# Ledger of designs, part 65: miniprotein binders against b1l550

Target 1, 279 residues: b1l550
Amino acid sequence: MRLPEELLERARDIHSEAPSHRIKLDRVGSFGLKVPVEFKGFLLLAEADVWVSLPEGRRGVDLSRQVEAIYELSNPPKDPFSLCREAAISLLEKLNYADSSGVSIRFDAPLQDGESLKYYGVEISSIASDEIINKIRVEILGMTACPCTAELIRAYKSSEIAATHTQRSLGILEVSTKAEHPDPDKLASIIERAMSSPLRTYTKRPDEGGLVIRSLSNARLAEDVVREMIHLFLEEFGHLPEDTHILAAVRSMESVHMHDIYAERSFSLDEIRKEISSH
Short names: E, the ipSAE of ESMFold2; O, the ipSAE of OpenDDE; V2, 0.75 times the mean of E and O plus 0.25 times the DockQ between their complexes.

## First folded at step 7 (miniprotein)

Design cq4 (at its last look DockQ between E and O 0.55; V2 from the best seeds 0.00; counts 0 for: pae E 18.0 > 1.5, pTM E .733 < .8)
Fold by OpenDDE base, look of step 8:
Structure cq4 (fold): chain B 279 residues (1-279), chain A 98 residues (1-98)
Amino acid sequence: as target 1 above (279 residues)
Amino acid sequence: SEEEAERLADELRELAERLGYDEIEVTREGNRFTVEAERNGVRVRITVTRDGEEIRVTVEIEKDGKRIRFLYRFTSPEELEKALKEIERIIRMFLEEE
C-alpha cells in the first residue's frame, strides 16, 4: 500500500531531526541485503552490507537511499569488486551528511576443479572517506599432513613415504589496501599451494590415492602453511603499497584432537620486508 | 540414500517437464545429478550436487549464443526447493523472451 503523496508531505522528516543526544555514529546502514553480482561468468546472489557515518546533529540515516544506491549499481549485475567500490563512493555522494561510507559483499566464489566446481569464501569491503580502502578476505579449505607423526613413523619403519594423519585446514588471507582488491583466485591459489594438498569436489580412487601421497610428501605444520602463504603472497603481491595490511591464518581441524590448531600473522608489507631483510 | 537420489532426479525431471522441455536427459554421477534439456533453442543444464548437508546447484542457460550461469549453495533441502522454484522462474523468463 503506497501512502498518498500528500500525506508524505505532511510527515516530519524524522531522520533529519536533531537527536536527543548529539553523538556521532560510525556505522548506520542495512545489513544482509541480497544483490546479484557477476563473477567469472557466474551470476551469483551475494550478501551485502551498506552503511554510512551519521553526524551528531542528525537523528537517522536515509536507509532507503542506501539500498537504492547499491541496487542501482547492481543492475545489470557487475563484478562484486567494482560494485563494492562504486557503491561506497555513491553512498557518500547521495548522503552528503556522511563523512564516511562502507560496503561489504560476501559470496562463494566458484573455482574450477577438473570437470566440477569447488568453492571458496570471499568477503570484500570498501570504505570511502577522504580515501578509499579496499579489503578482501579469502577463505579456502585444503588438506594438511602432520610432519611430526610422519617423522615418527619414518624413524620406526624406515619408510620413504611415512604414514601420518591428515586433516582439513581452513586457510585465510585478508588484505586491506588503498589499491584495487587483489585477485581472489590468486589469493585462493596461494592458500592451496601453501597447504599439503588442495581439496577436490570429486576424486576417483586413483586420484584420491595420488592426492594423499602428495600430502604425505608435503607434510606441513599449520605454522609452515602460514609462513608459506606469506612467502607466496610476497612473491605475487609484493607490488602493492607498503601500507597494505595482510592477515595470513590457518585453522587446522585436527583429526587426532578434539580441538583445532590455529596460527596467524598480521603484518604490513613494509613491516614484513624489514623483518625478512634483517636475516 | 539411493532413494533420496532418485527423488532428486525425479524432481529435476519434473522441473524440466513443467518448463515444457521434450528432450530431457537426467544423468547421475555419484552425488551429482545433471538435467539437460533443450527447447526452442534454449538449452538448460542444471547440476545439483549433494554432499552431506551441502547442496550445490549450477544452472546454465544457453540462448542465441549467450551463456548464463547461476550458482547456488544451500545447507538444507528446503532451501533447495526454493531455489528450484526460482530457477524455474528464471528459465521461464528466457523461454518467454522468444
Scores: ipSAE 0.018, ipTM 0.211, lowest interface PAE 8.0, mean pLDDT 82
Fold by ESMFold2, look of step 8:
Structure cq4 (fold): chain B 279 residues (1-279), chain A 98 residues (1-98)
Amino acid sequence: as target 1 above (279 residues)
Amino acid sequence: SEEEAERLADELRELAERLGYDEIEVTREGNRFTVEAERNGVRVRITVTRDGEEIRVTVEIEKDGKRIRFLYRFTSPEELEKALKEIERIIRMFLEEE
């Protein structure tokens, strides 16, 4: 029920008052909003978070103006990267008391998998202040094959045909940069190529044989998957600004163990180049 | 399981009815449910596929020679009901309903 206009005119604007304790807040906003986006010819329903900083002299944030900022820009649906950046800028314009804003958008991206589609996780964000920082995180499942087991079987049986256990592994690439967001399909491709084999949506028996052979012939430790992801990333995205930050990680859900194996490396482009050039 | 399947079919049929379609077909093939509906040159197809705990929903709209396809993923059947309401809102935007 809407209140009478006379009542609204005489009521205090609680949000613009000073708080009892003058403490700045870094993130105040609305989380879990549903927002339509258009990605590579697909219309997707994404989940978004929006926030702004709140200065020590302001008691509350105008949440309705935050929601308005992103929904106004999401109709008609547009590219999620443009929506993310434009909404972050719009938040600072609409909420002029904030010195920073942020928007994150999460969706499942389709990727061609033979004659069908598979999906991988994408989360993008833009944080605006005196500059804009763009971040993208991609997560995709693949298969890994254990080289330690392959070597043990080879040594005991003296066989030219390698055998080992395989498991599902979740690959992660996260990039934070002042440049535009990297293409998520290229990030997903890097992760899949670093694995022993891609994970298929479904596999008929003829295709199954090829997948198993690739997995066995390309056995890798989780640590080496991360190293390969970094190598491939540098080939594709080495042109990004030197202060670009990357996280590369793998969580392997090993079939013969009670726990997951996890490996990760965080670095900036200038840091990793110095490391490589010293060897 | 049977109750869950019947509920899904009912929800998809009701969605198409709320959008004003008269020729609505709901079909099931294993773990895949499809709703096809058309009115006045606007065609919609909604496909729901269940793969273990994962639910995928594909929506295809065709109007005036334009085709738009979009996709959702969920890990909970309960979230499907909420998603269908949001999908309805999006379809209305493309149909320019008031």
Scores: ipSAE 0.000, ipTM 0.191, lowest interface PAE 18.0, mean pLDDT 76
Fold by ESMFold2-Fast, scan of step 7:
Structure cq4 (fold): chain B 279 residues (1-279), chain A 98 residues (1-98)
Amino acid sequence: as target 1 above (279 residues)
Amino acid sequence: SEEEAERLADELRELAERLGYDEIEVTREGNRFTVEAERNGVRVRITVTRDGEEIRVTVEIEKDGKRIRFLYRFTSPEELEKALKEIERIIRMFLEEE
């Protein structure tokens, strides 16, 4: 059922009215929108949030214009980075009262894993104002092995490879930059290389044995993994603007504890280079 | 190189022409190229700089007193072409006020 358009003439424009309290709002928008995206040859279902700032003198946001903007730009499906940047800019242009706009897009990214695929988490955003800031967060599981227990077992029993506990660990890299979004596959690769070993979708027993031996031969603390991720990030992405901000973190689901171990470091490229150069 | 510089200048001019700009100013200072144009109250400034293998593109769009600036950094001519296509789509959003 569709109401007559003549009702628009009688209806107040609520959104353009003055609010009861003259308070600016930082983010007002449509959250949890489902949008198709094209990512490296795959058509994926992504989830998007879109928002704008709301000035103190305006009661509400034109939500229909927000939804129209992102859906128009998502048909036909395009890469999520271009969609994110273009939608944020479009929102700022279409909604003249806003000082800033933003778009976040989340999806599970496929990654080739032998004859199969595995998936890692990607969240990207673009925030537009007098400049655009692009952010990407990549999360992927890997394996870590405890070096402390390995040393105790090596002291107790003579062997070339000491037994130790292994566990799944979640590696996290988040990058905020004025340049384009970094390639998430490269960020995922950095995380996996920093771990004791990557995880796989499936393995046969001989391959599984090899993966375990790799992990045991490359035992690392959560703190070691974060430092290695930072080192590998600087090797790969040292060309980004000096004011680029990075979060490197790992959450280890310790198999011998009732709790997780967490390690992180946030920094700007300028800050970290000065730190490592002074030592 | 001189030939690469001239091709880049031509690509930027063609981009502005495709967007319907009549008054287009293209300036060059060594490996830095700037395109400035204005139409229907939408002013654009696109600066492309080559520093060795790195290509940097800065885009500024101004409309109704609001200005947006964004950057691209990459190392291949193929990535430059992709960036220019996105830039064209973005500028067109500002111009297509229908």
Scores: ipSAE 0.459, ipTM 0.801, lowest interface PAE 2.9, mean pLDDT 84
ESMFold2 (binder alone), look of step 8: mean pLDDT 71; pTM 0.694

Design cq5
Fold by ESMFold2-Fast, scan of step 7:
Structure cq5 (fold): chain B 279 residues (1-279), chain A 96 residues (1-96)
Amino acid sequence: as target 1 above (279 residues)
Amino acid sequence: SEEEAERLADELRELAERLGYDEIEVTREGNRFTVEAERNGVRVRITVAVDGEEIRVTVEIEKDGKRIRFLYRFTSPEELEKALKEIERIIRRKGE
């Protein structure tokens, strides 16, 4: 049942009132919205958050205008990158009291895996203020093999192929830039190539044996994987602005321990190039 | 190409005119075109340059002593159209 519109004439405008305390808020918005997006020929259901800053003298944000901003731009469904950028700009146009706005969109991206598909995680955002910052985070599982145990077993058996433990490892690449979002498929590819071996949706016994042998022959510490991800990133995305910020990380779910191993590095393109050129 | 860069500079000049900027200057130095516009204390400088097969667009907006800069790089007309729409929205917002 819809209330009579005549009641609007008597209702207080709560959002425009002074708050109980004059405190600025950094992010106020609608979180967990379901939005359809078109990605690489797939129609996917994504989850979106939209927000704006709220000044100290205003009690609340007009949340209906936030939802309008993203839904107007999502029909028909479009690519999530354009949607993210355009919605962030639209929020500032619709809500002129805000100093900044942001939009984040999360989905599982399909990736071709032989005759099937596998999926990796993607989160993108655009934050608009006096500038627009675009951010993308890609997470994909791979496999690592321990070189320390491999060397010990090789010494013990005098064998050419070392036996060692293998485990799932989560690779993470996050990029913040004033340029457009990097292609997430390329970021996922960088992560997989840095690992001892990628993971598969399914494999037959001979192929499974081959993957295991390849991972054993390409044993890598979490630290090795992070360094390789950075190297490969610079080869593919070194053209981005110098103030582009990157996070490269690996979380290894150690099969011989009750705990995980984690390694990471944050850097700007300017910073890492100077570091590499100094040795 | 240089012809594409010149066309883009003309489109950006027309955009500034439609947005109410009345002090507009366009200058060329070799393969670089600069569009400068000012209104009510807001100054916009857009530089379009050809660098090989790549077109580089730098948008600089100054208001109330604050300066922001955006850099776009593209090699196709389709990418250019997307960038132009984004540039228009940024200029509109900062002009307020």
Scores: ipSAE 0.000, ipTM 0.148, lowest interface PAE 21.2, mean pLDDT 80

Design cq6
Fold by ESMFold2-Fast, scan of step 7:
Structure cq6 (fold): chain B 279 residues (1-279), chain A 96 residues (1-96)
Amino acid sequence: as target 1 above (279 residues)
Amino acid sequence: SEEEAERLADELRELAERLGYDEIEVTREGNRFTVEAERNGVRVRITVTVNGKEIRVTVEIEKDGKRIRFLYRFTSPEELEKALKEIERIIRRKGE
């Protein structure tokens, strides 16, 4: 069933009509699109959202033009950062009534782990208006070991390595900047280095023992991990524009509790430098 | 370096010319190079600034009364190569 194109001449242009209420909308778009992307030699199926702002005097957005914008740029598959930025710009070109546009792309990034692979979560976005703002969020699991219980065990019975509880902890780094997106592998590396030890996909028993001993010898609170992540971030990315905003956070899935422990800090580069220099 | 930034500015001028922009102006003010080009109502302004080992590139595109600005920075050859490809793609899209 295909209706005659002649009907388009007689049909009202609903999108261009005045709405029932003159209210601006911040984001109107197509969400949950599946798009192929090329990431560091891997062909991945990513999930994308595309949107534009809608002025108070216009009833609707041409959603088919939004899908066309991103799919034209996704064939052949390209890196998700270029796709994100180019699609956001293309949306403003195709939908000129909009004041801003945005694209968000989510995928699991493969990371080499010895002779196997592990994965970390990536979400990137580009929001275009009179300037472009790029965001990236990286999440990866690591291991933490409790220093408080370790100290109690050392007091109870002296030993070179104190026993303590260990748990999986989720590390999070989010960066918003007017510059290009930071390299997600470097962000993931920062998170893992801040932990008591990284996690692995595959480990034989001797290697597993070594990982546990490393974690126990490097016991860290969630608060310690967040501070270390910030320190390492500044060493690697301190040259980003001063108005760059960062969120560093850890959610520790405490093995001795029914609840999680959470620690975070949001800051701009100019703010954190002023804070550090005052101490 | 400043010499590398000057070469980059010249390369971007040639890119704009190759893509059919015919009103091209290049200006220099100290460590800042600006390339301005216009075609079919599309105006592109590319600013290259050198600060130590960092090269900052700002791209501004104006079409149908809307202006879009975005920023790249380089400290390595790999970063420069990737950004140049993205700049070229964006300029090609706007010129069409």
Scores: ipSAE 0.000, ipTM 0.395, lowest interface PAE 12.2, mean pLDDT 82

Design cq7
Fold by ESMFold2-Fast, scan of step 7:
Structure cq7 (fold): chain B 279 residues (1-279), chain A 98 residues (1-98)
Amino acid sequence: as target 1 above (279 residues)
Amino acid sequence: SEEEAERLADELRELAERLGYDEIEVTREGNRFTVEAERNGVRVRITVTRDGEEIRVTVEIEKDGKRIRFLYRFTSPEELEKALKEIERIIRRKGADE
């Protein structure tokens, strides 16, 4: 059953009415939408949120227009960065009462790993107003090995390879900028290169032994990994605007403890360059 | 190539003209092309730099005392075409009241 369209002519326009309280809302929209995206040759099902600001004098937003806007731009599927930015701009054009709009898109990015695939997490957003701010967060697992225990074991028993505990560590890079979104594969690469070793989807025994030996030979504290991530980020993305903000973080799931170790640093490009040049 | 960078600068000049900007200046300094345009208090500066295989495009828009800056990097003509369309939309949204 479909209700007659004539009912729409008789119904009140609820969205345009005055609200019970004259309070501006920052984000009102459709959350948890499923949208297809094309990412580096892969067709993926991503999750999207779309929103606009709502002025104090208006009761509601046109949610159907929001959904139409992103779906029109997602057919045929396109890269998630263009979709994110174009949809945010389109929302402001379609919903003239809004002062700002935003789009967030989340997906697991496939990365070729020998004959198989591995995955890392990506969340991107574009927030449009009188300017556009683009944000990207990349999370990928790697391996760390404890240098403290390695040195203790080397002191205790002479060996070519010092024994120590290894664990999974989650590396995080988040970038907020007025420039285009950084390439997430490059962000993921920075994180993996900062770790003691990367993780693989599958390995045969000889390859697995090699990864373990690599991590033992490259033991790093969570603090070491964060500093290396920042160093590598500056080498790759130092061209971004000086007011670009970055979060670099590592959460190490310590195999010898019931708790995790966490290290982070937030900074702007302007701030970090001044700090490095003075020290 | 050098010819591609020059062609891009010309295409950006045509874009500014098509969007109704009435004060357009194109300047070249080595491998860098700059397109500057103004209309109704909106100022746009687009800088194109060729660096080996990479083309860098910086877009600056100034309106009502606010400045916004975008940076794009390209290695393929297809990426460039997408960016030009997005640059046009941003300029229209930000300043060109059309």
Scores: ipSAE 0.000, ipTM 0.127, lowest interface PAE 22.6, mean pLDDT 80

Design cq8
Fold by ESMFold2-Fast, scan of step 7:
Structure cq8 (fold): chain B 279 residues (1-279), chain A 98 residues (1-98)
Amino acid sequence: as target 1 above (279 residues)
Amino acid sequence: DPEEEEAERLADELRELAERLGYDEIEVTREGNRFTVEAERNGVRVRITVTIDGEEIRVTVEIEKDGKRIRFLYRFTSPEELEKALKEIERIIRRKGE
């Protein structure tokens, strides 16, 4: 059903009215939109959120213009980084009352794993005002092995490779920068290299045994993994602007506990360089 | 050095891009390690700055339209990254000029 256009002349423009309370809102938008993206040769279905700031004197946001902004730019599918930045810019053009806009896009990124694929989580955003700030968060599972229990078993059996408990650990790297988004595959690689071992999509017994032995030979605390992630990040991405902000974190799903262990550090590139140089 | 030659070529390519998209009042200036391309069309002002920083080339794009200014940065060390950035810059500038 399509209502007569003449009703637009008689109806109130609700969005342009004064609100019940003159309070600015930071983010108002359309969340959970499905958009196709092209990522490293793959066509993927991503989920997007789009928003703008709303001034204290305006009751509502024109949500149809937000959806137009991202959908116009998603056909044909393009890389999610360009889509994110261009859509954030487009939102400010289409919604002149807003002083800031943002777009976030999330998807599972394929990563070559022998003859198959494994997947890691990616969330990117671009927030536009007088500058654009780009953020990327990468999450990937790996394996950690406990060095404390390994030491006890070594003392008990005097073996070259001590037995210990292993568990899945989630590694997290989040980067916020005025430069373009870092390559998520490189962030995922940093996380995996910091772990006791990476995880695989499938293995046969001999390969599975090798993975376990690798993990046992490289036992690491969650604290060790976070420090190694930071070290590897600085080697790969130390060239980013000095005001780039990073969060490095690990959540270890401890196989011997009813709870998880968590370790994190947030820092700017300028701050961490000065800290390392002073030590 | 090679990066300086690439920056000069990039500045020329960006000037040509602005011309193709119908921007006028195009001005290209150099100040040390910076090349700046400024252009205007129908109240849209674009300023693209190419900066050489060691082996890295930085491209800063500033666009002002309807009193709003947006600034974004690209950093690259490879030709493939440059091609992607140039295509994105072209799409953004084309949209704003329209």
Scores: ipSAE 0.026, ipTM 0.568, lowest interface PAE 7.7, mean pLDDT 83

Design cq9
Fold by ESMFold2-Fast, scan of step 7:
Structure cq9 (fold): chain B 279 residues (1-279), chain A 96 residues (1-96)
Amino acid sequence: as target 1 above (279 residues)
Amino acid sequence: AEEEAYRLADELRELAERLGYDTYIFRIEGNRFTVEAERNGVRVRITVTRDGEEIRVTVEIEKDGKRIRFLYRFTSPEELEKALKEIERIIRMTGE
């Protein structure tokens, strides 16, 4: 049933009314929108969240204008970084009561893996106010091998290559910066290089054996992986503004435990440089 | 190096003019180059700075009393071309 349009003239504008309590809200918006994006030659289905700040004197947000902002910019599909920044700006233009806006876009990014593809997780955000802050989070699975068990078995067996347990580990890099978003493929590469070995979508038995030997020859604690990720990040992205904030983390899904091991470090570029130079 | 920053600033000035903005300032202040342009109440300020191999571009857009700022840093021509396309989109969207 469609209600008569004449009722729109008589209905109260609920969103423009004063709220019962004069409290500002930081994020009000439409979450879980499906949007197509173009990423490095691939057309991908992404999930987007859009939001604005809501002032203390206004009861609600015009959600239809939020959806319109991102959908107008997503046809034809464009790269998710431009979409994220442009949509955040558009939200501030369309919703004049807001002091800030934000857009977050999530998708699984393809990465070439021999003749196949593997995927890693990407979430990008742009938060607009009097400045734009860009955030990117990359998550990719790799393999780690336990050096403690390797050393114990080597001591018992006097073997050149020690046996040890291996497990999937999730590497995480999150970057928040006033500069443009870092390339997620480079972030994924940093994570994989910090691991004992990368994981593959498809392997034949000889290739599988090679991955296992590589992992065993490069056994690393979760703590080792986080430190290596930070080192590699500074080599690749040390040129970003000094107030750039980074989170580096590893969650190791230990094959010999019912629980995971987790290690992380948050830092600004200014902070970490001072720490490293302190000797 | 300094010549590259000047050429980029000049290209951004031409870009703003092609998009219908009136460029009223093009300034050189030591190692920084500034372009200021206006169209229908929308003001754009673009600052280009060269420091060694790094080029920094700051884009500030002011519309209806709100100001938004972007910062780009790059060291290669490929990164520059990508940044120019992004800057063009931002200026187009704000001017529409």
Scores: ipSAE 0.000, ipTM 0.289, lowest interface PAE 17.1, mean pLDDT 81

Design cr1
Fold by ESMFold2-Fast, scan of step 7:
Structure cr1 (fold): chain B 279 residues (1-279), chain A 94 residues (1-94)
Amino acid sequence: as target 1 above (279 residues)
Amino acid sequence: SEEEAERLADELRELAERLGYDEIEVTREGNRFTVEAERNGVRVRITVEGDEIRVTVEIEKDGKRIRFLYRFTSPEELEKALKEIERIIRRKGE
């Protein structure tokens, strides 16, 4: 049943009314929207959140205009980075009472792995105000091998390749910058190269043996992986603005413990360069 | 190179024509090339030095100024940035 349009002439505009308490809200919007995106030749269904700031004198936001902003820009589907940035800017245009706007988009990114595919997690955002800040978080699994146990076994057995425990480790790189979003495939590559070995979707027995031997020959602590990720990041993305902020982290799901090991470092490009120059 | 600089100036000039811009300024110094264009509260600055490309876009509307910076290490990536800028500017008029 569609209600008569003449009711609009008598209905209160709830959103423009004064609120019960004059408190500014930082993020008000539509969360968990499903939007199609085009990523490196793949059509993917992503999950998006859109929001704006709400001033202390206004009761609510125009949620329908938020949804319109992102859906208008998602047809035809486009790359999620352009969608993120354009939608954030469009929100400020459509909702002039807002001081800031934001969009985040999450999806699983396919990555070619021989004749198969593997996947890694991507979350991007763009926050617009008097400038735009772009953020990207990439998470991908790899393998690590314990150097401490390897050394004990080597001393005991005098073997060239010592036995040690291996485990899956989650590598994380998060970048916040005024420049465009870094390429997530390059971030994923940095994480995998920092690990003892990457993981595969499909492995035949000879390939599986090769991965294990590679991991054992390249044993690394979570702390080693984080430092290597930072080193590789600086080689690839050292050109970003000096106020770019990075989080590098590893969560190792230790096969010999009932708990995980975690290591991280947050820094700005300006900060890390001064630190390296001092050492 | 000078040839690359001329090509970029031509590409931006064509983009400005499609978007209705009426002013383009080109500055060169050694291996550094800078192009600026402005119209209707939108200002675009492209700086190329070696293999580094910087693009700064400023959009002003309703008293707000939105600035975003793109940085590329490849000329091919510049084409993607220009397409995105073109889409944003066209929507501003709608």
Scores: ipSAE 0.000, ipTM 0.320, lowest interface PAE 14.0, mean pLDDT 79

Design cr2
Fold by ESMFold2-Fast, scan of step 7:
Structure cr2 (fold): chain B 279 residues (1-279), chain A 94 residues (1-94)
Amino acid sequence: as target 1 above (279 residues)
Amino acid sequence: SEEEAERLADELRELAERLGYDEIEVTREGNRFTVEAERNGVRVRITVEGDEIRVTVEIEKDGKRIRFLYRFTSPEELEKALKEIERIIRMTGE
C-alpha cells in the first residue's frame, strides 16, 4: 500500500510543532543502523547510532533525514573514524535546530596473526557541539597465567618449571579526548603486550607448546596487567591533552573458578601524572 | 618548535587557498600562529602553538562553531591530521 503524494500538501508538519511539554531532550536519533565501513583495507559491516539534541520548543526530529545523511556519507564505504566525525558534523549542520550531535560506530576489527587473521572489538564515537569529543574503546582477548599457584606448585615439587593455570582474559582500553581518535591497532597491541601472552587463531603443537611456556614464564595477576597497560599507554599516548580520560581494565575468565576476576582503573592524564610524580 | 609551528601555519594557509578560500589572514602572537579564512559564510580559524605542537581548528557556519584539537609527537601523526583537517574543511564548504 502506498498513499498518494498529494496528501503531503494537506498533512501537518508534526516535527516543527510545539511539544505538549516544553522540555529539552539530550539525545534523539536512529540507533542500531547497519553501515558498511572500510578499515585498513577490509570491508566490514558496522553498527551505528546517530543522534542530535532537541530544543524545548520543537516537537520532534526528522529521523529519516538522519538515516539519509549517514547513508549518503557511507556510500562508498569509508574509514569509520572519518565517517564518525563527518556524520556528527553533517548532522549538526543539516539539523539547524540542534545544539549538539553524536555518532557511535561498532565493529570487529581484523588484526594480522601470522598468515591468518584474528579479531578485536572496536567502538568509536564523536560528539559535536562547539567542540568535538572523540571516544574509542578497544577490547581484545589474551592469555594470563596465575603467579600465585605457580609459586605454590614450585614450592611443593621444587621444579625448575612452574606449573599453573592459564585462562583467557579480556583486556579493555577506553579513551575520551578532544584530540583525534587513537589508532585502535596500537591500543590492541598495548593490551596484548601487557598480557602473559597473546592468543592465536591457529597453532600447531610445537607453537602451542611455546605459547604456553611463554605465558608460564610471564605469569601476571589481573592487577599486574592493568598497571602494565597504563604504563604502556603513557609511553605511546602521553602526548594527548591533559584532560584526556582513560579506562584500563582486565576481566580474567579464571579456569579454576566458576567466576571471573576483574581489575580496572579510570583516570585523566593530568591525574595519573600527578600520582606517579608523588612517588 | 617555533619554526615547526610557523611551517605548519604556512601549510594550513596553502591548504585554505587550495580549497578556494580567498579571505585569508595569518597573524602571530609570540609562539602562536592563527590562520583565518572565509568563503561564502563559512569561517575557519586554525591556531598553531609552538612548543609541543598543538593545533586547534575552529569552523563556524550559520552561527554554529565546531572545534577540533590535535597534538603531535611524530611527523606521521601530523600528516594524518593535515589530511583530516582538509577533509573537515572541504565538508563544511559543501
Scores: ipSAE 0.000, ipTM 0.360, lowest interface PAE 14.0, mean pLDDT 81

